VH-VL binders against o27280. Designs and how they scored, part 233

Target 1, 266 residues: o27280
Amino acid sequence: MDSMNVPEVLEIKRIVEESESVKTFIFSWDFRREVRPGQFVMVWDFRDEKPMSVSLIDPVRSEIGISIRRVGEFTDRVHGLSEGDLLGIRGPYGRGFELMGRDILLVGGGIGMAPLAALADEATARGMRVDALVAARTADELLFLDRLEAAGVNISTCTDDGSCGFKGFAHERLLTLEENHDMAAVCGPEPMMFQVMRILDERDVPAQLSLERYMKCAVGICGQCCLDDTGFRVCAEGPVFWSQELSRVREFGRYRRDPAGRRVPW
Key: E = the ipSAE of ESMFold2; O = the ipSAE of OpenDDE; V2 = 0.75 times the mean of E and O plus 0.25 times the DockQ between their complexes.

## First folded at step 9 (VH-VL)

Design R16 (framework fv_acasunlimab; at its last look DockQ between E and O 0.02; V2 from the best seeds 0.00; counts 0 for: pae E 15.4 > 2, placed apart)
Fold by ESMFold2-Fast, scan of step 9:
Structure R16 (fold): chain C 266 residues (1-266), chain A 118 residues (1-118), chain B 108 residues (1-108)
Amino acid sequence: as target 1 above (266 residues)
Amino acid sequence: EVQLLEPGGGLVQPGGSLRLSCEASGFTFSRYWMSWVRQAPGKGLEWVSAISSGGSSTFYADSVRGRFTISRDSSKNTLFLQMSSLRAEDTAVYYCAKSYIGRGFDIWGQGTLVTVSS
Amino acid sequence: SYVLTQPPSVSVAPGQTARITCGGNNIGSESVHWYQQKPGQAPVLVVYEDSDRPSGLPERFSGSNSGNTATLTISRVEAGDEADYYCQVYDDSSDHYVFGGGTKLTVL
């Protein structure tokens, strides 16, 4: 992880409406401060600070993008901002995705497609064959399909309600897709990631998974980010973990923790 | 106990062929990328070849491409390196190595000496 | 292709700190792994993913990686640390594993 620094105050250059609940905020970025797919930044609205995954990394235009889903008070305020307004950005933090091999499977659920969209750009730029399984509850919540298509990604979709593509869950759709990949990257709801990981393990496909739950501290360590049995802290050692590392975490996919630290089933 | 055992090395003449094998135990062999890394006498480590966990993708250093073939039999927990058109500069200790957290190596074989000379 | 540069040798007194560097273009954006090799033995992984340490290895071994230089740091050096040390990255543009030339650590 990067050393602790004060936030840079950056102007919102452009806002892209990805869906009714998701917007991508685009900023000019000095790439002397390197950022990799899978890393996150702390977004500060001058009242509160929250971690957000980087969804666009464009050194040619000197831009980064941060995709934010409207889920509460902070994100509601940020969604109310306009081009030209200011936000504080600190980071990047965390371990990014690592690429290996000739082909990669991406499996993303909802906003989990945000870090995977940035990864898809890197993988295609490096000449990898990219297959993406994009999952959401409804068609309106499928994200980045146009970006993935423009990048040359082979796209499969599924929705819980059947409004677009396969009707069902990501892991059910995955069972109908090609088994032969050199690696995979997965990001989305933890129960989805757990089921997907199990299938990839059986197929002998090494996978990286992005685990971003309860990341309320950007620089520092908190108990809510600590994983059972491994001692890993998501903000310090994650958010990206290899499946071999996550297989040692007892609570992964079985339960989560509420803001008070209590175990709650999915 | 997690280990890699390399039976089979030896002396071979230039232009000859030799097959190396590496037997794995103590871990789920089929889940890991495997590599061969060599070291010429008094020289540094040089990566030779890698194979994906499923066996469908293979990769080679430029110095051996077209002459060496990496393969695996995951049902027997065994990695192979078929070497052909051997040259004096292929003389080295050959190590098999298991990938770790994607792109490094945590378990290494004991090494097997391959000598190519007339 | 991608090249990793290590000093051929580093000398250190017992109890002091040894630092072995690994130079590469934008190596800070890669994950660097470090291996210890003693005469007649296979290499042993001592640091992986820039700064993580395998279980069972002394806490005296640590790593860092930023910009164009990765560094292996060995604190409170002991005579038994005398060995060759290699850095290694995976060049995903070519799907090649790349090793540095190695550094001989001498404990005097």
Scores: ipSAE 0.712, ipTM 0.857, lowest interface PAE 1.3, mean pLDDT 87
Fold by ESMFold2, look of step 10:
Structure R16 (fold): chain C 266 residues (1-266), chain A 118 residues (1-118), chain B 108 residues (1-108)
Amino acid sequence: as target 1 above (266 residues)
Amino acid sequence: EVQLLEPGGGLVQPGGSLRLSCEASGFTFSRYWMSWVRQAPGKGLEWVSAISSGGSSTFYADSVRGRFTISRDSSKNTLFLQMSSLRAEDTAVYYCAKSYIGRGFDIWGQGTLVTVSS
Amino acid sequence: SYVLTQPPSVSVAPGQTARITCGGNNIGSESVHWYQQKPGQAPVLVVYEDSDRPSGLPERFSGSNSGNTATLTISRVEAGDEADYYCQVYDDSSDHYVFGGGTKLTVL
């Protein structure tokens, strides 16, 4: 009881290079500790601990995959590891996605495709029709395209520079897509998610959005992941929220908070 | 087709009670906050009450707190307003309204008239 | 609670631009929504989140929100625009929804 929420030290079984800046680290996992798409884990490199989304959930092979974008000193250190090296994992934490209906739209920006790739696998296994809008700055940064294609997902791509698919932002591409989905799942940069949410709400498409906030404890005690208007903690009440829950949050899409809790523009 | 229907309404004496209902169709009722908004004859819009999507949080304008109770029934896709201790100033057309992004209201019923007089 | 102030009426000639104001303390930090109501009818959302239009609404309806004033602008006004217009916010400090008093737009 005294060791609850202690990281389990696991060996990196396999590393997949998804792009120049993104790697997926695969571990053996005992699925008596259930993992749902949209949940996250805390990754410990024996110096620091950061939240990372689960991108692969494979009970048949007893494996999970964690996709990590290189953006700073912690992720630089993790990207320098090899197969056989050790990382600590604790979790999973948070509220995952719920699937409903027969037709789902996924909208992912950058690393935000990671939890959506896991969701796509579950949705296709249930026999749902899955459409994915995969967005990035450049073609080289589009994630999981081969995996989604192999799963039978219908892919639309969008790049800021036009190097692959639609040239422009995800919400601009969304305006040109058919409005025939039973639900949507959205994950990516918060400004993108805000614009996508507005379009989906106007179309009366139920949407779940996965938010990222600065996290420390992962169990809702420290308050670092709070949303302005509701006091919601992303690690406890989210990270996945329904769009109507977020429609009350003035902070969402308009500003973020620095470590001192002050409002800072996006 | 998305719609909100407020059957009922009518004439009630001061101090009396009345329950309004609003039947929703064409959208997933249980996922949205719902509100009642009223409009006295010749006057502007006044928000009355709101209820969260799961029903766990309820909110009331000061003018009705303690007299009105908002509720919802997910199995019937129905929003309710139980009004008690009615006063002449409660005379109004009562609208039900569906929450939209930013706490606006995108779908409104056509309203039902409640008249409080002897 | 939070108060929104609108002029009681605005008159405009056909083809001209109408501007309807909604005053509130620091309203620029709020999401402002606008409704049109014609006699005997329910309100209809015409602008949401300060400046966005519902699908199908003409581009001549627009909005802005800064400082202590939000404004609904109707360019090239038509006789069919004659209606009452209401602004609305949600005040998170009180958990109340607040409407302005309404503005009657008269097209001369």
Scores: ipSAE 0.000, ipTM 0.446, lowest interface PAE 15.4, mean pLDDT 85
Fold by OpenDDE, look of step 10:
Structure R16 (fold): chain C 266 residues (1-266), chain A 118 residues (1-118), chain B 108 residues (1-108)
Amino acid sequence: as target 1 above (266 residues)
Amino acid sequence: EVQLLEPGGGLVQPGGSLRLSCEASGFTFSRYWMSWVRQAPGKGLEWVSAISSGGSSTFYADSVRGRFTISRDSSKNTLFLQMSSLRAEDTAVYYCAKSYIGRGFDIWGQGTLVTVSS
Amino acid sequence: SYVLTQPPSVSVAPGQTARITCGGNNIGSESVHWYQQKPGQAPVLVVYEDSDRPSGLPERFSGSNSGNTATLTISRVEAGDEADYYCQVYDDSSDHYVFGGGTKLTVL
């Protein structure tokens, strides 16, 4: 347990360009340290540290992948790195997804597809039927389509501008799909997840959702990622939550806390 | 073979009650939304009611709200329509229908005739 | 309430192309489904989500949807195509499934 709190300096083995703004950084991984889809790691560039979801788990190649979207100073620096460069990786942390049943629905938006892609690999490897609703603003922002297809995932796409698939939001597309699954896994913009969860609840589909919050320690000590009312720590009790758990979280889909602890609406 | 069978139709007096059933086979019944659609003699199709896969959500046409109740039993693969306070204008062939992509219907029963008459 | 408008009847000679329209406010933003119903039979889905065909349906059946009009097109019409055809949408605002009034297709 103690070893998990110290960053391990790892060499970037390979970089996959997923889109204009998203890269997947691949590292050699000792799988004596278990990692599950839905868990996250703290990525350290020797200046700052940020939580990132694991998007690839490959025991055969002894590799993990971390998909990072370019959105700020930290990610700008990371995106400037090359194969062979070093990063600190600490973790994995948090509660990952739990698989059940024979078929699963994945609903992902943007970079939210990262943990879901890893889950898709596991589910398909187990012989599960996997349907994925992949959402993005535009066609060029849709992630992991080729990878998912290669894994045998049935893909449905939707884009805000209609440039690919269904024109509209993920929850709108979901409403047009009236087939239920044994369970669902959801990750993306919180407003999307909120709407998707409501629909799934109405359909009596067990659902797990992965939340994103500001994290500092990743070990449940600092409390920066605590959810209002429940006291749930996203880094410890999450980031994956069941819909029933999130139903108790007042802030879900409504607001988040910024690094200063202020309420910020979605 | 995918099939929907609809027993329960018949003659009923105005103000009376009738319960329709629809037995599903050939597909995973519990996975799909189901609906009732009716057709008055010589008239077009009219949606009546829908129920979610798990049964937690029900929807009704304005014309039947408060009088009809849709339900389902997953253990029996059966859809139900409890009709009460029946009116002459409720006379129709009633179809059960399986939901499909885009809120359409890909499988239909053969229909059962409900006649409301004095 | 959302309303779909169809012509009561359309006539076409064998081998020709039949077009059945379904009008609705901004129907182009909705998913339109089409059903064929022959006398004494239950409806059969022939087009779903504007233009997709169920398995087993001939390529002669096609659909389009834009603006305020959806159209079912039946090319190389056969005597067996004579039937009533209904368009259908789901109205999100009222949570209603809505059918058109139906169109009788007569093959001359």
Scores: ipSAE 0.038, ipTM 0.620, lowest interface PAE 3.1, mean pLDDT 93
ESMFold2 (binder alone), look of step 10: mean pLDDT 92; pTM 0.950

Design R17 (framework fv_acasunlimab)
Fold by ESMFold2-Fast, scan of step 9:
Structure R17 (fold): chain C 266 residues (1-266), chain A 118 residues (1-118), chain B 108 residues (1-108)
Amino acid sequence: as target 1 above (266 residues)
Amino acid sequence: EVQLLEPGGGLVQPGGSLRLSCEASGFTFSRYWMSWVRQAPGKGLEWVSAINSGGSSTFYADSVRGRFTISRDSSKNTLFLQMSSLRAEDTAVYYCAKSYIGRAFDIWGQGTLVTVSS
Amino acid sequence: SYVLTQPPSVSVAPGQTARITCGGNNIGSESVHWYQQKPGQAPVLVVYEDSDRPSGLPERFSGSNSGNTATLTISRVEAGDEADYYCQVYDDSSDHYVFGGGTKLTVL
């Protein structure tokens, strides 16, 4: 029977402070319910429920981790919790990343590194060569560098302000990296992902991109999960999409919608 | 045993050529950018050249551009520096070095002395 | 080309704190790395990304970077810390790795 529709009340086993604004919450997990990198869960604080990507998948320790950035009322409340406190977890949901070939490029921006950290663990366990381009606005917003290094990942960094690594945006840094990869996985702000996708397309590198902002449709919460005339639904067909699928979506990387449904440039 | 070993070096006359090699072991060589850094006797460190992990992009200091060529052979875990039109001011200990986070160098070879004199 | 300026020498007594500066135009916007080199030996990375330390290095090595000056700080200095220290950045505008001129640390 499908128990994914009912929240399990789990104890917070451990909390890792990733940065001033990001924490990873670790829970014991029964891996009879498989969790794959790129999937998300619904996190319930007994008042509100929000989708969160799974950032740690550890069958050896029987643990999963969920990384949460403090950006509003719900996340502020969750950040106030301590080890031993309880949260409801429902899922997993969505299509996970697919691994192929011998080497992979990960391109992550800010909290977008969370699902990519879990993917890095799986790729290295599979024996793949993993290169990661980690991007953020400032050095303090770069996430999971120590974890990626421990996993054997080759890391390049960039920050908008130049406080760590290459000074500039992820796509500008990517132009200086002419390494061959069998595939790529990308997660971060949509404008960043659009620019990165275009470069990977020119290099004939198949890429998977995760559209985190649309995960609100996981259980019909928003009532609308359509990207445009293509009819893609993130909760049913995503959040992970191949670059070829996204190249047909006029809105990807160009427009967002306000509360009235009007198109607004990024 | 993460290591970079530099067999080579030697004495060459001005205008001559020499090829340096650097053999990597204990890490996945093909994943990392590699560089050559030199140090003249009693002087400081000077970056010479860099190559990306796939070998498709190369970079050179202004002082060696057009004279030196960096290359790599991932099947042999070996980095090369082909030096031509050598000058007395190229006399230095040459280190191969592995790139790390932020374009730091975490692993260095033992260094190979190149002496250019008549 | 981008230039990093270090004092040629710094002297410190054992147990005290040594500070070695690295000056560069708007260096606070760069990632600064620091290397220790003893006579006849290859350089060793002691601080990277302004303030991070490689595994196995003592926590008495630390760094900071803001404005036009980066600083390597060595607390509780030991005789074995006597060496040449180099700062290094990557200049993205020219795609060049740039080293400072080096600072000789003398422990009494």
Scores: ipSAE 0.005, ipTM 0.404, lowest interface PAE 15.0, mean pLDDT 83

Design R18 (framework fv_acasunlimab)
Fold by ESMFold2-Fast, scan of step 9:
Structure R18 (fold): chain C 266 residues (1-266), chain A 118 residues (1-118), chain B 108 residues (1-108)
Amino acid sequence: as target 1 above (266 residues)
Amino acid sequence: EVQLLEPGGGLVQPGGSLRLSCEASGFTFSRYWMSWVRQAPGKGLEWVSAIHSGGSSTFYADSVRGRFTISRDSSKNTLFLQMSSLRAEDTAVYYCAKSYIGRAFDIWGQGTLVTVSS
Amino acid sequence: SYVLTQPPSVSVAPGQTARITCGGNNIGSESVHWYQQKPGQAPVLVVYEDSDRPSGLPERFSGSNSGNTATLTISRVEAGDEADYYCQVYDDSSDHYVFGGGTKLTVL
């Protein structure tokens, strides 16, 4: 109740610079309040509150990490903070990823690798074989490669500009990978996730996909938390969905809704 | 290898009840939305009911709402349709079907005939 | 309730192109799927998402969807293509799956 709906003021213990635009903020965490990969928290800078995926879950050190890309005034202010400064954290919220089988595929685009990095840690700790396809526009936007390698993950990369790995998009790279997996987890730009989902469905690989664009409605008071054709709410039932659930959603990968409820194409 | 098996079929009197089952094999049943689609003799396909992969959300055609209940048991890879207050117009071959991209159905059971007659 | 309209029958000679239409109000904004059903058999998905084909299906099957009409096109028709064909959409407003009435394709 209180622990999930009232922000706890936490000290920034450590900051990791992931790239010029991405930082991971690390906090001490009491793991009596369970956190799973794929869940998010609300980050409060004492002015505004924004949802952020949990990117590090470390019960041994009693720490969680939250990776934030600099994209606007809120994230600019948060990026200006130093170790020792305070942030409010509320949550966790949403359902996390479910691990199944022995061999799993992770497909991440840009900052979408953040929740998948936490998943990779859990999967490898369970003795699973993990393959990760890490996609970005440029080499500088490929995130968590060193962390994934240290965890024992088999990494494939692709960049739109060819600056690292395969030159092309995630789904194009996936078509060149012929290994079958028991499940997949996908997080990144929605058009990328849609294309990847189609390929995985043809291969009969069940996939879980994380939809982040509606998390700012986590308090549950606006219609943007509902998906077009099912009436279920991303903040309440997501952000992680199975591909079969998303195959029922006309909105996924095709269009979104504006505040008036009108369809807006990609 | 991938299959949906619908055992039996049945004759039932108007006002009676019948439970259909559909056993999945060759794919991870618990990940997929499932539906029932029926076809009256000499007629077209008519969607009856659908269930969320986790079983928490169910959907029904107007003609069966309040009379039919869809459910699933993922531990047994089995989909069910509990039919009550059956009417002559419910006479049809009932197919279970697995959801696919765009809310298509890619895998179908062989169908089971339900006859409602006195 | 949303209604999909199909012609009851279409006849075509072997080697010719068959076109089966599916009419619906603003159907071009929906994803249309197509099923082939032979007597005594379960339906088989032949086109999904307007124009995509399941793996293993012949390239002779294709689809399009625009405005108020979706079309299943079967090129170089073979005798084995004789079947009933059904279009299907999902009606967002009612959370209902909707099938067309079916079209019997005769190859003669």
Scores: ipSAE 0.000, ipTM 0.422, lowest interface PAE 15.8, mean pLDDT 83

Design R19 (framework fv_acasunlimab)
Fold by ESMFold2-Fast, scan of step 9:
Structure R19 (fold): chain C 266 residues (1-266), chain A 118 residues (1-118), chain B 108 residues (1-108)
Amino acid sequence: as target 1 above (266 residues)
Amino acid sequence: EVQLLEPGGGLVQPGGSLRLSCEASGFTFSRYWMSWVRQAPGKGLEWVSAIRSGGSSTFYADSVRGRFTISRDSSKNTLFLQMSSLRAEDTAVYYCAKSYIGRAFDIWGQGTLVTVSS
Amino acid sequence: SYVLTQPPSVSVAPGQTARITCGGNNIGSESVHWYQQKPGQAPVLVVYEDSDRPSGLPERFSGSNSGNTATLTISRVEAGDEADYYCQVYDDSSDHYVFGGGTKLTVL
């Protein structure tokens, strides 16, 4: 029985309100079906199915958490649910983050901090030193600060408007931070990730980046996942990619493709 | 103060050799890619060579490959360009430059004049 | 063999806006950087990553990049802006840094 390809109808055990626009939905999970930070699940509300990153992995309590930002009809409907309501969950899918070395830098923008929060838990459990740069447009959009602090993570924040921490963008804040890390993991808007990747590449820090638009490629559902700028495969397994792969994709952080396949600026 | 200092150039006959040095201060030299960029009298900027922060990966413009060797000594914060089989068309001001975001150059040396003439 | 094309010269009166173009095939997919070089001096980075400015540079300097053309825009031009301007990209396919031919800005 391949449980990953069959939706399981699960009861919402607990809902955590992370911000005005973000909620974490917590479900009981059988950890005989392994899940790793950086992987995603398909969430089914019995009408539509959408990929969502796993933000909490707790084998001790036998729970997983899925953090969802309110951005459209599907997410608006899911945000209207209560504890005890049902959702279909299929997965996990995709390649998760790989951990190496003694210290790791996490750089997250907005909801991109969700998969990095799960990674932070695993990295700290392994005894790694974890530094997190949490970026958002405003203070209200900074996510998981309390959870990261409870895990022993060294936190730096920045907001575009200066309402919390450094005033500026993630890459501007990163330039003021210590350069010594064995690896980095990055998740957020592509323009932010592109800028961060360039700095990390210059520092020779190997980085893994999680790209939302490539989640469907990992399950054989191809959106606009193109690695053809360098003559590589059009559809590759994701959502997590090493910076060396992404530095050769000219579209990353600069362009997206519209429904007709045309290259359009962000 | 963040700066790159080039201690001076030279006059060399065609077919000769010359080694350029660039001393870095005010930043963590070992963490950055470094490049050499040249400019012939009255002409534009031309990239010559680059070396990654770890020193094992080097890149060269087609015009200098096989003749020039870029290297670095991170313990001395110094970048080198060993030039051999020099030609008249290698006459230029040579700048050392520090890499920045997007592989831009944010810090430049003052320039070292190299003249290849008989 | 990637090539960046700049006009050799641009003239502008003080207080006006100067626009310097950098043409390249599908240059909008590249990160474009801009340098100012005054006579006898080393180049100075004025715009990087298409539109970002280094700390301490006037907001009069801005950039854009789309399609086959990147543009450096200098608003409220001052006599001190008179210089040569160069665009630059990194060509991932060859691992080469590429400079444009340069544009001499004359402030009349």
Scores: ipSAE 0.005, ipTM 0.426, lowest interface PAE 15.2, mean pLDDT 84

Design R2 (framework fv_acasunlimab)
Fold by ESMFold2-Fast, scan of step 9:
Structure R2 (fold): chain C 266 residues (1-266), chain A 118 residues (1-118), chain B 108 residues (1-108)
Amino acid sequence: as target 1 above (266 residues)
Amino acid sequence: EVQLLEPGGGLVQPGGSLRLSCEASGFTFSRYWMSWVRQAPGKGLEWVSAISSGGSSTFYADSVRGRFTISRDSSKNTLFLQMSSLRAEDTAVYYCAKFYIGRAFDIWGQGTLVTVSS
Amino acid sequence: SYVLTQPPSVSVAPGQTARITCGGNNIGSESVHWYQQKPGQAPVLVVYEDSDRPSGLPERFSGSNSGNTATLTISRVEAGDEADYYCQVYDDSSDHYVFGGGTKLTVL
């Protein structure tokens, strides 16, 4: 059987330019190896390996997509690749989103819309009513609006600078939206997720939140992928957590840890 | 002291009706999805119904759809199952259960026996 | 509808390891939960989301899930572990919560 801990060298089948800083790399995938929205893979450029969320899951075309934002040396090198080039991929890893009910609210900030786009596809295929609040600093950084629209999602936008939709932060926009949802899924900058979680808790809406924390391990055998007072390891128990689990974590929304385990404010 | 309390059972004739109740204490009832799960004498567990935390979405097993109605009153911390058009095969111990992380049931009531016979 | 298959019974000696299987088509892509039920008592959640344990449950209970089989493993079995065990998943195609038929664990 295929081992998920051995990198498989795959050809980049297609590259979609999502924005000036984000590209989605599409690969053929054998769906005998299960992939769910909210899971991640380790992407290996034959020099370094980094975790990336799966943003497209298409069993009809036998494809997965991985959306990568350009933020450093590794991602700069990967962004320099072309269709036909090779990357190593292993996984998937982590706990994916779990759907409940007939309607769902998605709240995504920046690249956090990547795993939520895959979830939106699953939720709509299942017949759920999907509302998405898509947040970014500027209009040019709003991601996946065309995919969400094509999937039949009801979209609301907000930008910090007011260049598209509501002028303000995601949690401020959320206060102006419908309160009745069976569940919510949230992914984005941790301070945004913390504020959104508080509002959803007040509305008695169960929520799942995806933490895109710094990770050096893929299978949860090292302590660097660890939340402070609960002992959760993001790559093993996460990256998706229910809001009830996160409400017990002292560091959620307050600080993060760098590769050395040092506290870094958001 | 997290608890789900189900008062006694009931005996009803086929075609009859009965309402079950489940009183929650020790947790914030309004925050959780709730479920009913039944178990016929000597048989396994069978899921019956679920209700969202806000009460707006309800779900039913095929065997009870159209005959049973799940509801909740968060001001009284109480879950209900209104059973109508009862059949002999509905004879079972009925458990109320609280949803936990994911879609598991972490807290269960003690069960109440419903007997449907002449 | 989705069907979960469990062996009707498993026997184990005290101190040994019991393994209870739960078979389902592509069950490795689902989250599996496990319940212990003693005679005349309500079920107790012992493993959730394939391998997590509720607070206060002994480390002897563990779970795994891959391919078409999920497994509940009870190490260093004690007489008090004798019970019926049920696996459970959510079937999103039907919006149903599905239980296996149950496995009676006998501690010899």
Scores: ipSAE 0.387, ipTM 0.758, lowest interface PAE 3.8, mean pLDDT 86

